# Miniprotein binders against q9h3h3: the designs that were tried, part 212

Target 1, 235 residues: q9h3h3
Amino acid sequence: EDGFTAEHLAAEAMAADMDPWLVFDARTTPATELDAWLAKYPPSQVTRYGDPGSPNSEPVGWIAVYGQGYSPNSGDVQGLQAAWEALQTSGRPITPGTLRQLAITHHVLSGKWLMHLAPGFKLDHAWAGIARAVVEGQLQVAKVSPRAKEGGRQVICVYTDDFTDRLGVLEADSAIRAAGIKCLLTYKPDVYTYLGIYRANRWHLCPTLYESRFQLGGSARGSRVLDRANNVELT
Below, E stands for the ipSAE of ESMFold2; O stands for the ipSAE of OpenDDE; V2 stands for 0.75 times the mean of E and O plus 0.25 times the DockQ between their complexes.

## First folded at step 14 (miniprotein)

Design PN1 (at its last look DockQ between E and O 0.81; V2 from the best seeds 0.78)
Fold by ESMFold2, look of step 14:
Structure PN1 (fold): chain B 235 residues (1-235), chain A 112 residues (1-112)
Amino acid sequence: as target 1 above (235 residues)
Amino acid sequence: EVRKQFEELIKRFEKAMELVEYLLELAERALERIKEGDPKWLAIKARIILYIAEELAEQARKIIEELKKLAEETGNEEFKRMAEEAKRIIEEAEKRLKEVKEKVKELLEEAK
């Protein structure tokens, strides 16, 4: 009701990006150490600012796991941002197609599946499943927010390399479901994040490109994935 | 009834400006870390932060226009003074926003 919830969440995410991260990097750390690390740093107990009694004494922005095959490539984000500013002064329309083309032109193609869970065993169990899938190579990189002071819901982000590669996005959804995750997933291309575009934006753009709902009675670990821009089922 | 409408608009304005101030502080922290030799990707983050702050400032301006209209319709001098104070607050924030934007643009050009 206050009208600024999305903006507050975006601001907190930017602040978290700039604070230290707790990272398990499978490229430099043996996979056999993962379970001990997960037990030491459950996301429901790692506090944003290092509260007394938490496993961390310093602020933590994100808890992350990098897979063995993770090769970071954000693309030409500086060029993307410059072109975005030029576009806004040009008088040309700003549409989802415009943003897609901008992302393709500048090779800023990554995106992420998002899930929101309350602090507790369900969150920690979901995170552990995702982290194992990353280290085992079914997923490439994921992060989870730490426990906030006010104790609100936390977010797990599971990244994919190319939001235009629908098969790759669906494979990531399948890997998430295989880890036992049954809640609603929403997918946001990183181009929206790099341009500061959130749900209540002046262009009335919807930054959620796909949504995934776990389906009963389908494949053993299937889901129903909807392309929200085109109102088309992908599965 | 009219007083409740005015108070709701003031609360929305105050919330928007709290977020703008927070975002400006975040952008300034990013700029300071870049000056201290941290990774240049912080300039990209600062630019994202400023995009969000610009949108919020625009929304705050729209709220001020509603406050002014309501103050004029009622003839209430207290409402007029509060709308004028809100205008001073947004003008100072917009000046600071412009200054931070210029610095971020300089750093982004250097990072090319």
Scores: ipSAE 0.723, ipTM 0.853, lowest interface PAE 1.0, mean pLDDT 88
Fold by OpenDDE base, look of step 14:
Structure PN1 (fold): chain B 235 residues (1-235), chain A 112 residues (1-112)
Amino acid sequence: as target 1 above (235 residues)
Amino acid sequence: EVRKQFEELIKRFEKAMELVEYLLELAERALERIKEGDPKWLAIKARIILYIAEELAEQARKIIEELKKLAEETGNEEFKRMAEEAKRIIEEAEKRLKEVKEKVKELLEEAK
């Protein structure tokens, strides 16, 4: 690896954010239409740039599902970014605690569970499970990346309203596990994304706060969640 | 061995700069699409893109320092020239980053 894979993926994600999304909005669309929508736009077949023969003829940045209770509220992202720039100029130390405080101050509290899956039936099945959980109100909002031309893993993002609410983060993990997903999950606050902070950064900040590993025969949750900052298991 | 190391550093530098250029293009694209979307949102996205580019630029500068070190240690004039060229490239990119950053700032102020 050239060492810039994370930045490359970030760039691609930013590009995708600016392209049209395929959205199922449960606030305006009957839940009974979800199955047909999932069948029409399986994420393993939807292509990033609308390749011939794909379900989409035009570029698609993301495939998303919005739940009934979904309300887009990103907080004061502009203020957050301004404060971040001022902080950098000040030369003050930057720690995970600094970022947490910035997030709280500016009400930028959203975060997401991330899972990476190879294209195929398993991905589509996982996405269908997540989409149902969103429409049924167990989750609020989720998105999945379309298939890249070069292939590779696709990412499913499941959002929570507050990364500082451990119970809410854990509840989302439980809902994901209940949907039948057994892969590794990582949780990242959006504040890190809004500030362009990825795994390789000059401040040595780790944007991953939690990891969830599936456990057979374990608790009703079916997973072990690790607090990476403190290296402590929460479950 | 030293030549191989130098070439690997150059390759890494080129990769970083390729990404910086791509990110600059994305930022400019975001600015052009303001007419079609939420200006504040697009400005926020542009800012994120620029943060990533700035981080890459910093990494590129670190690579240049390593290139300079190898050039000095070997006394190889070709290596010195290549390191200086890399420095010129990054300085130009940083200038462009600054220009785009100012445009984003102006847009955010107007959208306030």
Scores: ipSAE 0.811, ipTM 0.909, lowest interface PAE 0.5, mean pLDDT 92
ESMFold2 (binder alone), look of step 14: mean pLDDT 81; pTM 0.772

Design PN2 (at its last look DockQ between E and O 0.87; V2 from the best seeds 0.80)
Fold by ESMFold2, look of step 14:
Structure PN2 (fold): chain B 235 residues (1-235), chain A 112 residues (1-112)
Amino acid sequence: as target 1 above (235 residues)
Amino acid sequence: EVRKQFEELIKRFEKVMELVEYLLELAERALERAKEGDPEWLAIKARIILYIAEQLAEQARKIIEELKKLAEETGNEEFKRMAEEAKRIIEEAEKRLKEVEEKVKEALEEAK
């Protein structure tokens, strides 16, 4: 095969970013309208390109929910990208530490918990739980991919403000678990996305910072979180 | 055995170049939309796409080096011709990549 699965997925995500989004914005929409919106736009039925019989007639790139406290701030992405290009020509080593410092210097600190689910009731139920957690203020912002024509797993992204803030990342994991999510979660800082750095990158950087596995009878959050960089359990 | 290795490398090269071509089209789509609205966000998106395309182009170059090595080791003229065609294809893609990169830089400066 081609061995470029991560790059294909990234390309499709970039294409989706540029199409219209279906957004429930709690900053401007009463919370009492959420259940009707969720029933109208279940992610297992919203199609990427507006197929016949779907609730959407036009292409949809993402389905998103913005919490009442959501304050958009991607940081200094242009400055990050410029500094990244300069670093590559400087001859200095590129390490996880240099990526972390670039992200801090340019205030590009957001990241996301990711989960992958097959289309169907389990996906729609998981999304509804996440969306309610966002509107209720336990989470700040989330999005879910629509259904592709070929089928396959869809992704839910739950954002956090600061990947260097372990407490905040763990609190988001706990809120996700409280919404009834039991599948594997992986956490990726947005700095890797903005620099086009994926699993098979030339610097051997690991874009996945944390993994969360649901566990009964263990942690208070019902999950075990592993720091992939240091191979240590956080919970 | 060597022919099987060479054919697999060609297949990988074709697959990576299909993705590079798709990414370049996406970047140009982002730039065209940036001219019409939200120019900073779309130009930043195009730059990310180009980062991915550049990394794939580098991988394609590595495949070409392997193709050239096999062609030289075997003395096979068919392999040599195919390796030279692959080189022409990546050179054209890299030229287009540089052109799109300049458009991204221009779009970002205008958005400031």
Scores: ipSAE 0.729, ipTM 0.853, lowest interface PAE 0.9, mean pLDDT 88
Fold by OpenDDE base, look of step 14:
Structure PN2 (fold): chain B 235 residues (1-235), chain A 112 residues (1-112)
Amino acid sequence: as target 1 above (235 residues)
Amino acid sequence: EVRKQFEELIKRFEKVMELVEYLLELAERALERAKEGDPEWLAIKARIILYIAEQLAEQARKIIEELKKLAEETGNEEFKRMAEEAKRIIEEAEKRLKEVEEKVKEALEEAK
């Protein structure tokens, strides 16, 4: 409401990125240990700064699960940022298409489905479902924010390798829905994050490319996915 | 009514500047941690933080222009002084942003 909420949340996310993560890595840890790990670190109880009585005594930036096929590759982010600065200096128009082309050129193609949930059983249950889907190979990698002191909504991020691969984006949506998640999902490419582009950016760019809404009795997917740029339903 | 508007603008300016200062601190922290961690990744993060801070600085400038306009319209010397103080604050922050930007550039070059 103060007009800077998005930037504040971005700052908090950047701060969290620099703090230690609680990670379950399926590449090195047996899948049979996942349930114990989830029970030990429920995201509704893990606190951002390691409050007394929390499962964590030290600050935690994110809780994450890495799948068997997970390979961290962010592309040429430094080159992307340099090209972005040059583009701004040129005075050329900046469009979603421009950002897409920059992302492709520099191989910065990752994106994520985002869901915001209140702390509690529903969040922990949703996270457990996502974590299982990652460990079982339906998803590649996911993370969830720890509980803040103010008890605000927590975010689950489910990543895909290529935001330009529409089928891959839709498959991830289907896997999320199959995990029992019914809330609104939004899809954001990481290129927007790497360039500091959020909701109230100076270029009036919408960083959300897709929106998924749960639908009762609908297709096997259980959701309607909207391409926000073209205002077209994909499902 | 004008006083209320001016006070709201000041409050908004203070809020944006608080966030700019926080972002500057985060960027500096990222650069310090780059000495012990992944230097490229942390430098990239610092640059992202600066991109956000620069946009906020622009918003702060817009608020200052509105403050100046109200000060001129009313002829209130107190408002003029407050608007000038806000201008000094943002100029100092922009100077710091530039300094951190140079450090980020250096860190990125070293990480290659």
Scores: ipSAE 0.825, ipTM 0.914, lowest interface PAE 0.5, mean pLDDT 93
ESMFold2 (binder alone), look of step 14: mean pLDDT 79; pTM 0.732

Design PN3 (at its last look DockQ between E and O 0.92; V2 from the best seeds 0.84)
Fold by ESMFold2, look of step 14:
Structure PN3 (fold): chain B 235 residues (1-235), chain A 105 residues (1-105)
Amino acid sequence: as target 1 above (235 residues)
Amino acid sequence: TEDEVRKQFEELIKRFEKAMELVEYLLELAERAAKNGDTIKARIILYIAEQLAEQARKIIEELKKLAEETGNEEFKRMAEEAKRIIEEAEKRLKEVKEKVKEALS
């Protein structure tokens, strides 16, 4: 195996952030146009670099849907990063509680549910369901990676505004499941992303805060949600 | 056993090369982000590059150990070259980091 998968995926995501995005913005676009947009730009067919035969002729970094009520608020990320750098030079211990406190102090509270799917019908169907949930107001914002490099898995990110608000995170999980999605979901607070912390990190931190598994008998249409930090089932 | 050590050494070299290719790519991305005025993204990318460079340093320590255990001069030369490569990358990383820090002040 390649040994640096997480870092490679992170680098690809950083590059994608800086390329153009395909955005359906419900704040300025009528909801009746969504189905046509989804049919034009399925994530399994939108190519990262605009290959011949793709619906896009130019590079696409991300495909995104913004809900009617989406109000961007990333918090004090510059202050977060400065405090992080100072903390590392101080020699003080770095723990999951440290990251939580940094996020709270700097109001960098957003996070995201993630799902990884191979290119194809399952991915396109899952994305369409998520996009409809966003436009209908059950979710605020989501994005999906385009098809990049031969045959790699793609990611759907569904954002929430406060990872410390467990009820809000569970509500988003419920909305995802109501869209018919049955695969494993993992939740990552954005503080880890802004600090460049992935699974293979020097502090042995686990950036996944919650996991959601679809099971009959769960509270949210079969969801069983585990808090990875406390090893506690939330559903 | 000498063939087993040689295979181990070659696998470490391959891992080092993969890590350094990614570090160099990340440094290019960090410079692009900085040129775009996105200092937040530049810092994220530099954090990732810094962690990866530390992993590459650990690989170099394993290469040195195997070179010493075998007394193989070719292995020692390759480990020294890997050290020069990472030192140059770390210098560039430090320079980009300072430019981003100065722009924020």
Scores: ipSAE 0.803, ipTM 0.895, lowest interface PAE 0.6, mean pLDDT 89
Fold by OpenDDE base, look of step 14:
Structure PN3 (fold): chain B 235 residues (1-235), chain A 105 residues (1-105)
Amino acid sequence: as target 1 above (235 residues)
Amino acid sequence: TEDEVRKQFEELIKRFEKAMELVEYLLELAERAAKNGDTIKARIILYIAEQLAEQARKIIEELKKLAEETGNEEFKRMAEEAKRIIEEAEKRLKEVKEKVKEALS
């Protein structure tokens, strides 16, 4: 409508990152407590600002689940940003290959599968499936956005350690599909986020590297994964 | 028609105002992040704000063009005011950016 939806969503995401998170950490909390935690904090009912009647009285930025093997390692993000600023000043061409090389050089390799779902039972059920997969070790870490005051779709993010590892990215897609999720998935490297590169950016870079579509009766993985950069199906 | 041009100008102004509202919000968030010691997040926010400011400048160029084509003095004044607003925001953006750089050194 106003042409700035991407920037608005980015601003809201950055604001949410600075607020407290509701976290289930499988490294310190028994897996047997997951069901009670999910029942206490269903994403469709947790509100961004702690609205009356919500499970949370205070603002919540994200709801997250950490797996037993989760180790926060974002690489040299400060060095990445400095190199990015220098690159822009140089006037050298900026391509997806440039960003890939920057990411590798600074070890900023994390990425995420994204799914957008309307608030309600389907969202909560999807989140429960993802959370279980994280706690059981099929996935490393995931987060979901709380319900906004205006409503709208909530996002589930499922992370992988290396966006350059196609097998790891595909394994995460398979785990998401095994959890019963059938919606469209898009995969985005975190390097694009760290550099402020969203849709409709000035460099015309597509931050989505992969797209996964559910397929009935097809491949063993239950999805078709498209490499967006090369326009090639990987499955 | 004159009415169509007026409508177009008003729509551009509305878009500009929305862009500037977001720039101001982003600057507030960047300052908050910097105050919290999260220089990485502050830089991300500033990158977004810089791109949005560039879009706002493009809107101003369209406003100026319409003002010149119509010769409407009201439109000229509004376009000049929009220019002042973006220049002030860019000044603040630069100041916040320098503070973040100092924190990184």
Scores: ipSAE 0.832, ipTM 0.917, lowest interface PAE 0.5, mean pLDDT 92
ESMFold2 (binder alone), look of step 14: mean pLDDT 84; pTM 0.804

Design PN4 (at its last look DockQ between E and O 0.80; V2 from the best seeds 0.81)
Fold by OpenDDE base, look of step 14:
Structure PN4 (fold): chain B 235 residues (1-235), chain A 105 residues (1-105)
Amino acid sequence: as target 1 above (235 residues)
Amino acid sequence: TEDEVRKQFEELIKRFEKVMELVEYLLELAERAAKNGDTIKARIILYIAEQLAEQARKIIEELKKLAEETGNEEFKRMAEEAKRIIEEAEKRLKEVKEKVKEALS
């Protein structure tokens, strides 16, 4: 991996955000149609640019599922960005606490569990489990990246409303684990994304707040969750 | 050895080219986002591009150092060319940033 892999992945994600999404919206579509939709658009077969033989003929940025209780509220992201620019100009120290306070002040509190999986049956099965959990109301919203031309890992993002609500973050981890997902999960607040803070950023900030590892025979949650900022286990 | 220094210089050039390719791609994306009225996304992209531009500057300083240490005129020319490339990209970045700022006012 070259020193700019994180920035490259960020650029690709931003490009994908500007292309059309394939969305299953449980607020407007009956839950009984989910299985047919999942069969029509398996993430391992949906291609980023609509390659010949793919389910999509046009570019697809993301495949997403919206739950019945999903209400998009990103807070005051413009105000957040303005405050961030002013903070940088001031020369004041930038810490994780600074970013947390900015997020709270501007009500930009959303975050996401991230998992990276190779294309194939395991990915499609994981996505189906997550999509079902969203439609059933155990999760609010999730998205998965389509297959890239070069292959590589695809990412599933499972969102929570408030990264400062530790219980809500842990409940989402439990729901993901209950869906049968056993891979490593990392949790990233959206405030870090909105401010262009990725791995190896100039401020040496870790954008990952939590890490979840699957544990056999462990707690009722089926995972060990680590607070990365404090290096403390939460479970 | 002279061969080792040459290899190091070539690796730095390759890294610089890769960074600049990504900066140019980000600038294109930022312009697209701005054109679409997505000022939030445009700002995110610009924040990433600014950090990469700083990395490119660091690479140029290493290129200059190697050029000076060897006294190789070819290396000096290549380092100066890299400097011109980043300066042009920074100019474009500033222009896009001002357009986004105007759209936010």
Scores: ipSAE 0.809, ipTM 0.900, lowest interface PAE 0.5, mean pLDDT 92
Fold by ESMFold2, look of step 14:
Order: C-alpha cells, then structure tokens, then sequence
Structure PN4 (fold): chain B 235 residues (1-235), chain A 105 residues (1-105)
C-alpha cells in the first residue's frame, strides 16, 4: 500500500482517455439498436487491450453512451488551467471555495457520479440500466471502464452538467437508483479532474463533493445524499 | 530501536520507489498527450506528476532525518541515492513541460 491508489487510477484513466472508445450515440443511432449493442459489448467482457476471445479486437479506453440531448461543452478548460497555474505562483490560499470560483469563472461546471463494481453480471446489469436511462433521456451521458488485466473493479461515470445545481445532481442520483443500482455513489466535479487534484494533493482538498447511499425502505428518492464538504444531508 | 528504525526506513524506501515509478509513467503519458496535441490532458498529467514529486521529496526528508538520528552510513547513502533519483526525474519533468509548451505554441 503506497497511499496513492487514487493517483494510480487517475494515471490509468488518463491513458484510457487517449485510446479508442466504443460509443453508442443516441443522436445518430436508433434506440432500437441499443439492446444488441449492449449484448455485444458488456463491460465485463470488453478488454482494455483487445485480448483474444474478447468482443473487441483493438484497445478500448472507455465504453460510452451519449443521450439524445448530449451537447459536449467542457467550458474554458485551457483558461482554467492557466488561471490555476498563475494562482499557485501567487502564494494566495487555495481552498474549496477557490476551486468553485475558478469553475464558475471558466464555465467548467460538469461533474460525475462514480460507482465501482467488480467485473461480472452485476456490473453488466448496472451498465445496461444506466445506458437505457441515457437513451431514454433521464441521463445525458455515461461511460464505463473495460475489463482490466488483473480483473480489478471497474468504474461507471454518470455525468451532470452543473455541480452547483444541486437539484440536477440529485435528479441524476434518482435516475441511477431507478435503474436498480444500490451501491455507494460518489460525486466529483470535473474541475478537480482538469486540475489534477486527487487524494494526495498538497492542499488536502477533498475532491468528492457528494456521497449517495441507497436506503431500503427509506425516502421516496431511494437514497440519502450527503454533502461531504459540509457534512449536511441533501435528501 | 535500531531494528524498528530500519523497518521504517525500508518501508519509506519502498514507498519512494513506487511513487517514482508512478511519476515516470505519468511523464511518459504527458509526453504522449503532448505529441497528440492534447495539451489539456498533458497539463492534467503534469499537475499530478508534480504533486507526487513533492511527496517523494517529503519521503526523502524523512529518510534523511532517520539517517541523521541513527548515524547509520548505509541509511545516509540510500537517502542520497533517493535524492539523485528525484533530481533526475525533476530534470525529465522539466523536459516534458517544455514539450507541452512547444505543443501549445
């Protein structure tokens, strides 16, 4: 244990970003083709590097589904990064409020719910439910990692367009739960990702903004969502 | 005890080696991103590498403190070798930063 698990995962994600993706794009592909696509490319069987016997013959970094309303807009990420570099040389304090302000100023407001699942039927079933929710319009965009060489946990990322819009973040949580997903969810604003801020960051910032835990017999939403920064329940 | 200090020292060395392996991998990825023209990705990767390099230097500070407290010459030589390793990685980090700057221009 070296204490840098998040940074190791980040490195793998950065490498995966640069390899080809398998994409179902509802903007250009009929919804009736989704079930066949899901059956062909279950995330527990799609291999990171195209192993013999897998559905893919070439490396796959991510498996993704784009909803009909998906409109990619990362905001002014280059300006965000430049401002971040200038801020670090200024000697001024860096706090969670600093990151929020930078994100708003540069319109880098997207974020994602994350879930980690072992390879197998539960992962494939969870992904299929998320993919259907995206194509049906309850969610805008999601991706899932392919099977790793060692068979470690895989990640599903479900994006939202504005981490400061609590209602939108909670609606995405509800749509995930409606797809039958009961595991722990964590939410990370993309500003932290674009600035390379993970667990071992020098400012001791917490990149996880929200946690969602499923409730058996609980609220009408089916989950309890905690604001990690303020230790306040949102539901 | 000297045995406990030796175990602590060896654990720090192992952690330093793993951190440096990750730093070197990140530098390879940043260079790949820069060559592809993905300067946003290259900057992300370099931010991560820089913070890990700083953590590696903190580990070196702990190694040097233990070496000084014990007067152990083997520990002093291992801490100095770790310093050489991080200095070489920091030199390579600067080289990759220049490649990213070139890609931006």
Amino acid sequence: as target 1 above (235 residues)
Amino acid sequence: TEDEVRKQFEELIKRFEKVMELVEYLLELAERAAKNGDTIKARIILYIAEQLAEQARKIIEELKKLAEETGNEEFKRMAEEAKRIIEEAEKRLKEVKEKVKEALS
Scores: ipSAE 0.807, ipTM 0.905, lowest interface PAE 0.5, mean pLDDT 90
ESMFold2 (binder alone), look of step 14: mean pLDDT 84; pTM 0.804

Design PN5 (at its last look DockQ between E and O 0.86; V2 from the best seeds 0.84)
Fold by ESMFold2, look of step 14:
Structure PN5 (fold): chain B 235 residues (1-235), chain A 105 residues (1-105)
Amino acid sequence: as target 1 above (235 residues)
Amino acid sequence: TEDEVRKQFEELIKEFEEAMELVEYLLELAERAAKNGDTIKARIILYIAEELAEQARKIIEELKKLAEETGNEEFKRMAEEAKRIIEEAEKRLKEVKEKVKEALS
């Protein structure tokens, strides 16, 4: 598990993207049906490949909830990737600011808070809280990985529209904490995902922009958020 | 000590093998994405594979350095086998990149 853990997780996420998803879409499904759906498809019981005894008979890549205000817009990802490839062959330097500028230029501004949880009731409880926050409008869209054959940690991704909108990112952190979640959160702009950039990369880029740690004695905020790029607390 | 160098060499070999297994899996996924017409996904997967192959190249340079410093013929043979393995993987990586390009055009 040493050395390439992030890359293994990335490969599994890429494979999962290409399999069917289980989706609760608040834009087309009444909010009153959410609790029954959550009870039917807990992420600790939905299996990646449809094992016997699972609520799903087919492979499931992701379990997702779309909020009523969800309006998908990935931006110009195709142009982003083309510009990235041209930049690498140009001989120009790739700096920590380069990915931010590419994201802005191509309007690929979404990002996500990530949390990794052990399988079981704690994961299912956290997911249910996030899913309710999405349907109630405090969050926009979230997904969770299903149970793997071997009990590894699972991931919840909570998306935001614009990683350059610091207030929006911090509001999402607050909504996650309001759902009772106390674990470490890390924030990754989607530009890093679209360019396949993880911790071990030749440019020494840091794909994690923010870390959030729960703070018991905190105010209404409830967490302490660190900007990893500049080593500055955002409070 | 010689046992410390041998342990070091064996750890590098294991790391190299892990990287190459993952590259092979990623190339399979990239081909699947390309066949589905998802060229954005295929390119993401190829970027990951390219970076992993670059890291595997760094491991080979360390293996060669240890083999030369010790004069150990078994280490030299293992480093040359690792070199053959990554050259084959890089060739396949280029072939998959061409398949993705064909899907675009």
Scores: ipSAE 0.807, ipTM 0.897, lowest interface PAE 0.6, mean pLDDT 89
Fold by OpenDDE base, look of step 14:
Structure PN5 (fold): chain B 235 residues (1-235), chain A 105 residues (1-105)
Amino acid sequence: as target 1 above (235 residues)
Amino acid sequence: TEDEVRKQFEELIKEFEEAMELVEYLLELAERAAKNGDTIKARIILYIAEELAEQARKIIEELKKLAEETGNEEFKRMAEEAKRIIEEAEKRLKEVKEKVKEALS
């Protein structure tokens, strides 16, 4: 990624968080309405700013699906940020272990699998598969970015409740793969997002904990999940 | 070669301008988030802006080094201008950060 691409994408994500979301909430809406909702709001056609001819006339930040078991609990993010600022002022060394302990202390444990896809049928199909998995209870919550004017890649985020629960992270990878998604996946804890830690940060922290690659060939059809911190394959 | 040094200087200026454009955008977003009462979002945005400002400072040090090594007065002027730009942005960043802190108390 050339220059400040990661920071630019972060800025756009922060801007999108402040705009209205298109949400399918399985807690209040019957699962039988999902197919009609997906047909009405395909992510390759929903535009970030409500362009003429798009399904949306107004700006849309994200398209999201909430499962029946979804409960928004972000933990003590304000306390986390205060502790982070105090830590920086102290001049103490900052490591991945430091961030993990901060996350645990403040109960900020959510994380997400990320996939980047070009606009089009493959993206819409992938999103439909994820949305079904959420409504069926295999996943808890997911979101996808709308189409940008420049036609860049769109991101699908699939959340897990606890980035320290390795089994839960792997189960989410398996559910994503069962939905037919074969692209590269990266897993990022939300604590890194809440602290503004992206690529090329001054502490050289890698915000990606796991990488999942799907293998098409050989006797072991499945995803290979790499622990990036330890450089160990988990599967 | 003189041409290679000039090209390197121009590339650094471009990178600096890209960083500063993004810092300005982030400051606008932080103010919007603060006005909306989303102090968590405002702090995230400010952390990103602070990191970019630090990268911009590193670019300025490289610009100064190239200006000194070549003795080119135009390069010195451009490096000084870049320094003024970042100092102004850092001042604004501090002001926004103080507003967010006041909203948290």
Scores: ipSAE 0.844, ipTM 0.922, lowest interface PAE 0.5, mean pLDDT 93
ESMFold2 (binder alone), look of step 14: mean pLDDT 84; pTM 0.805

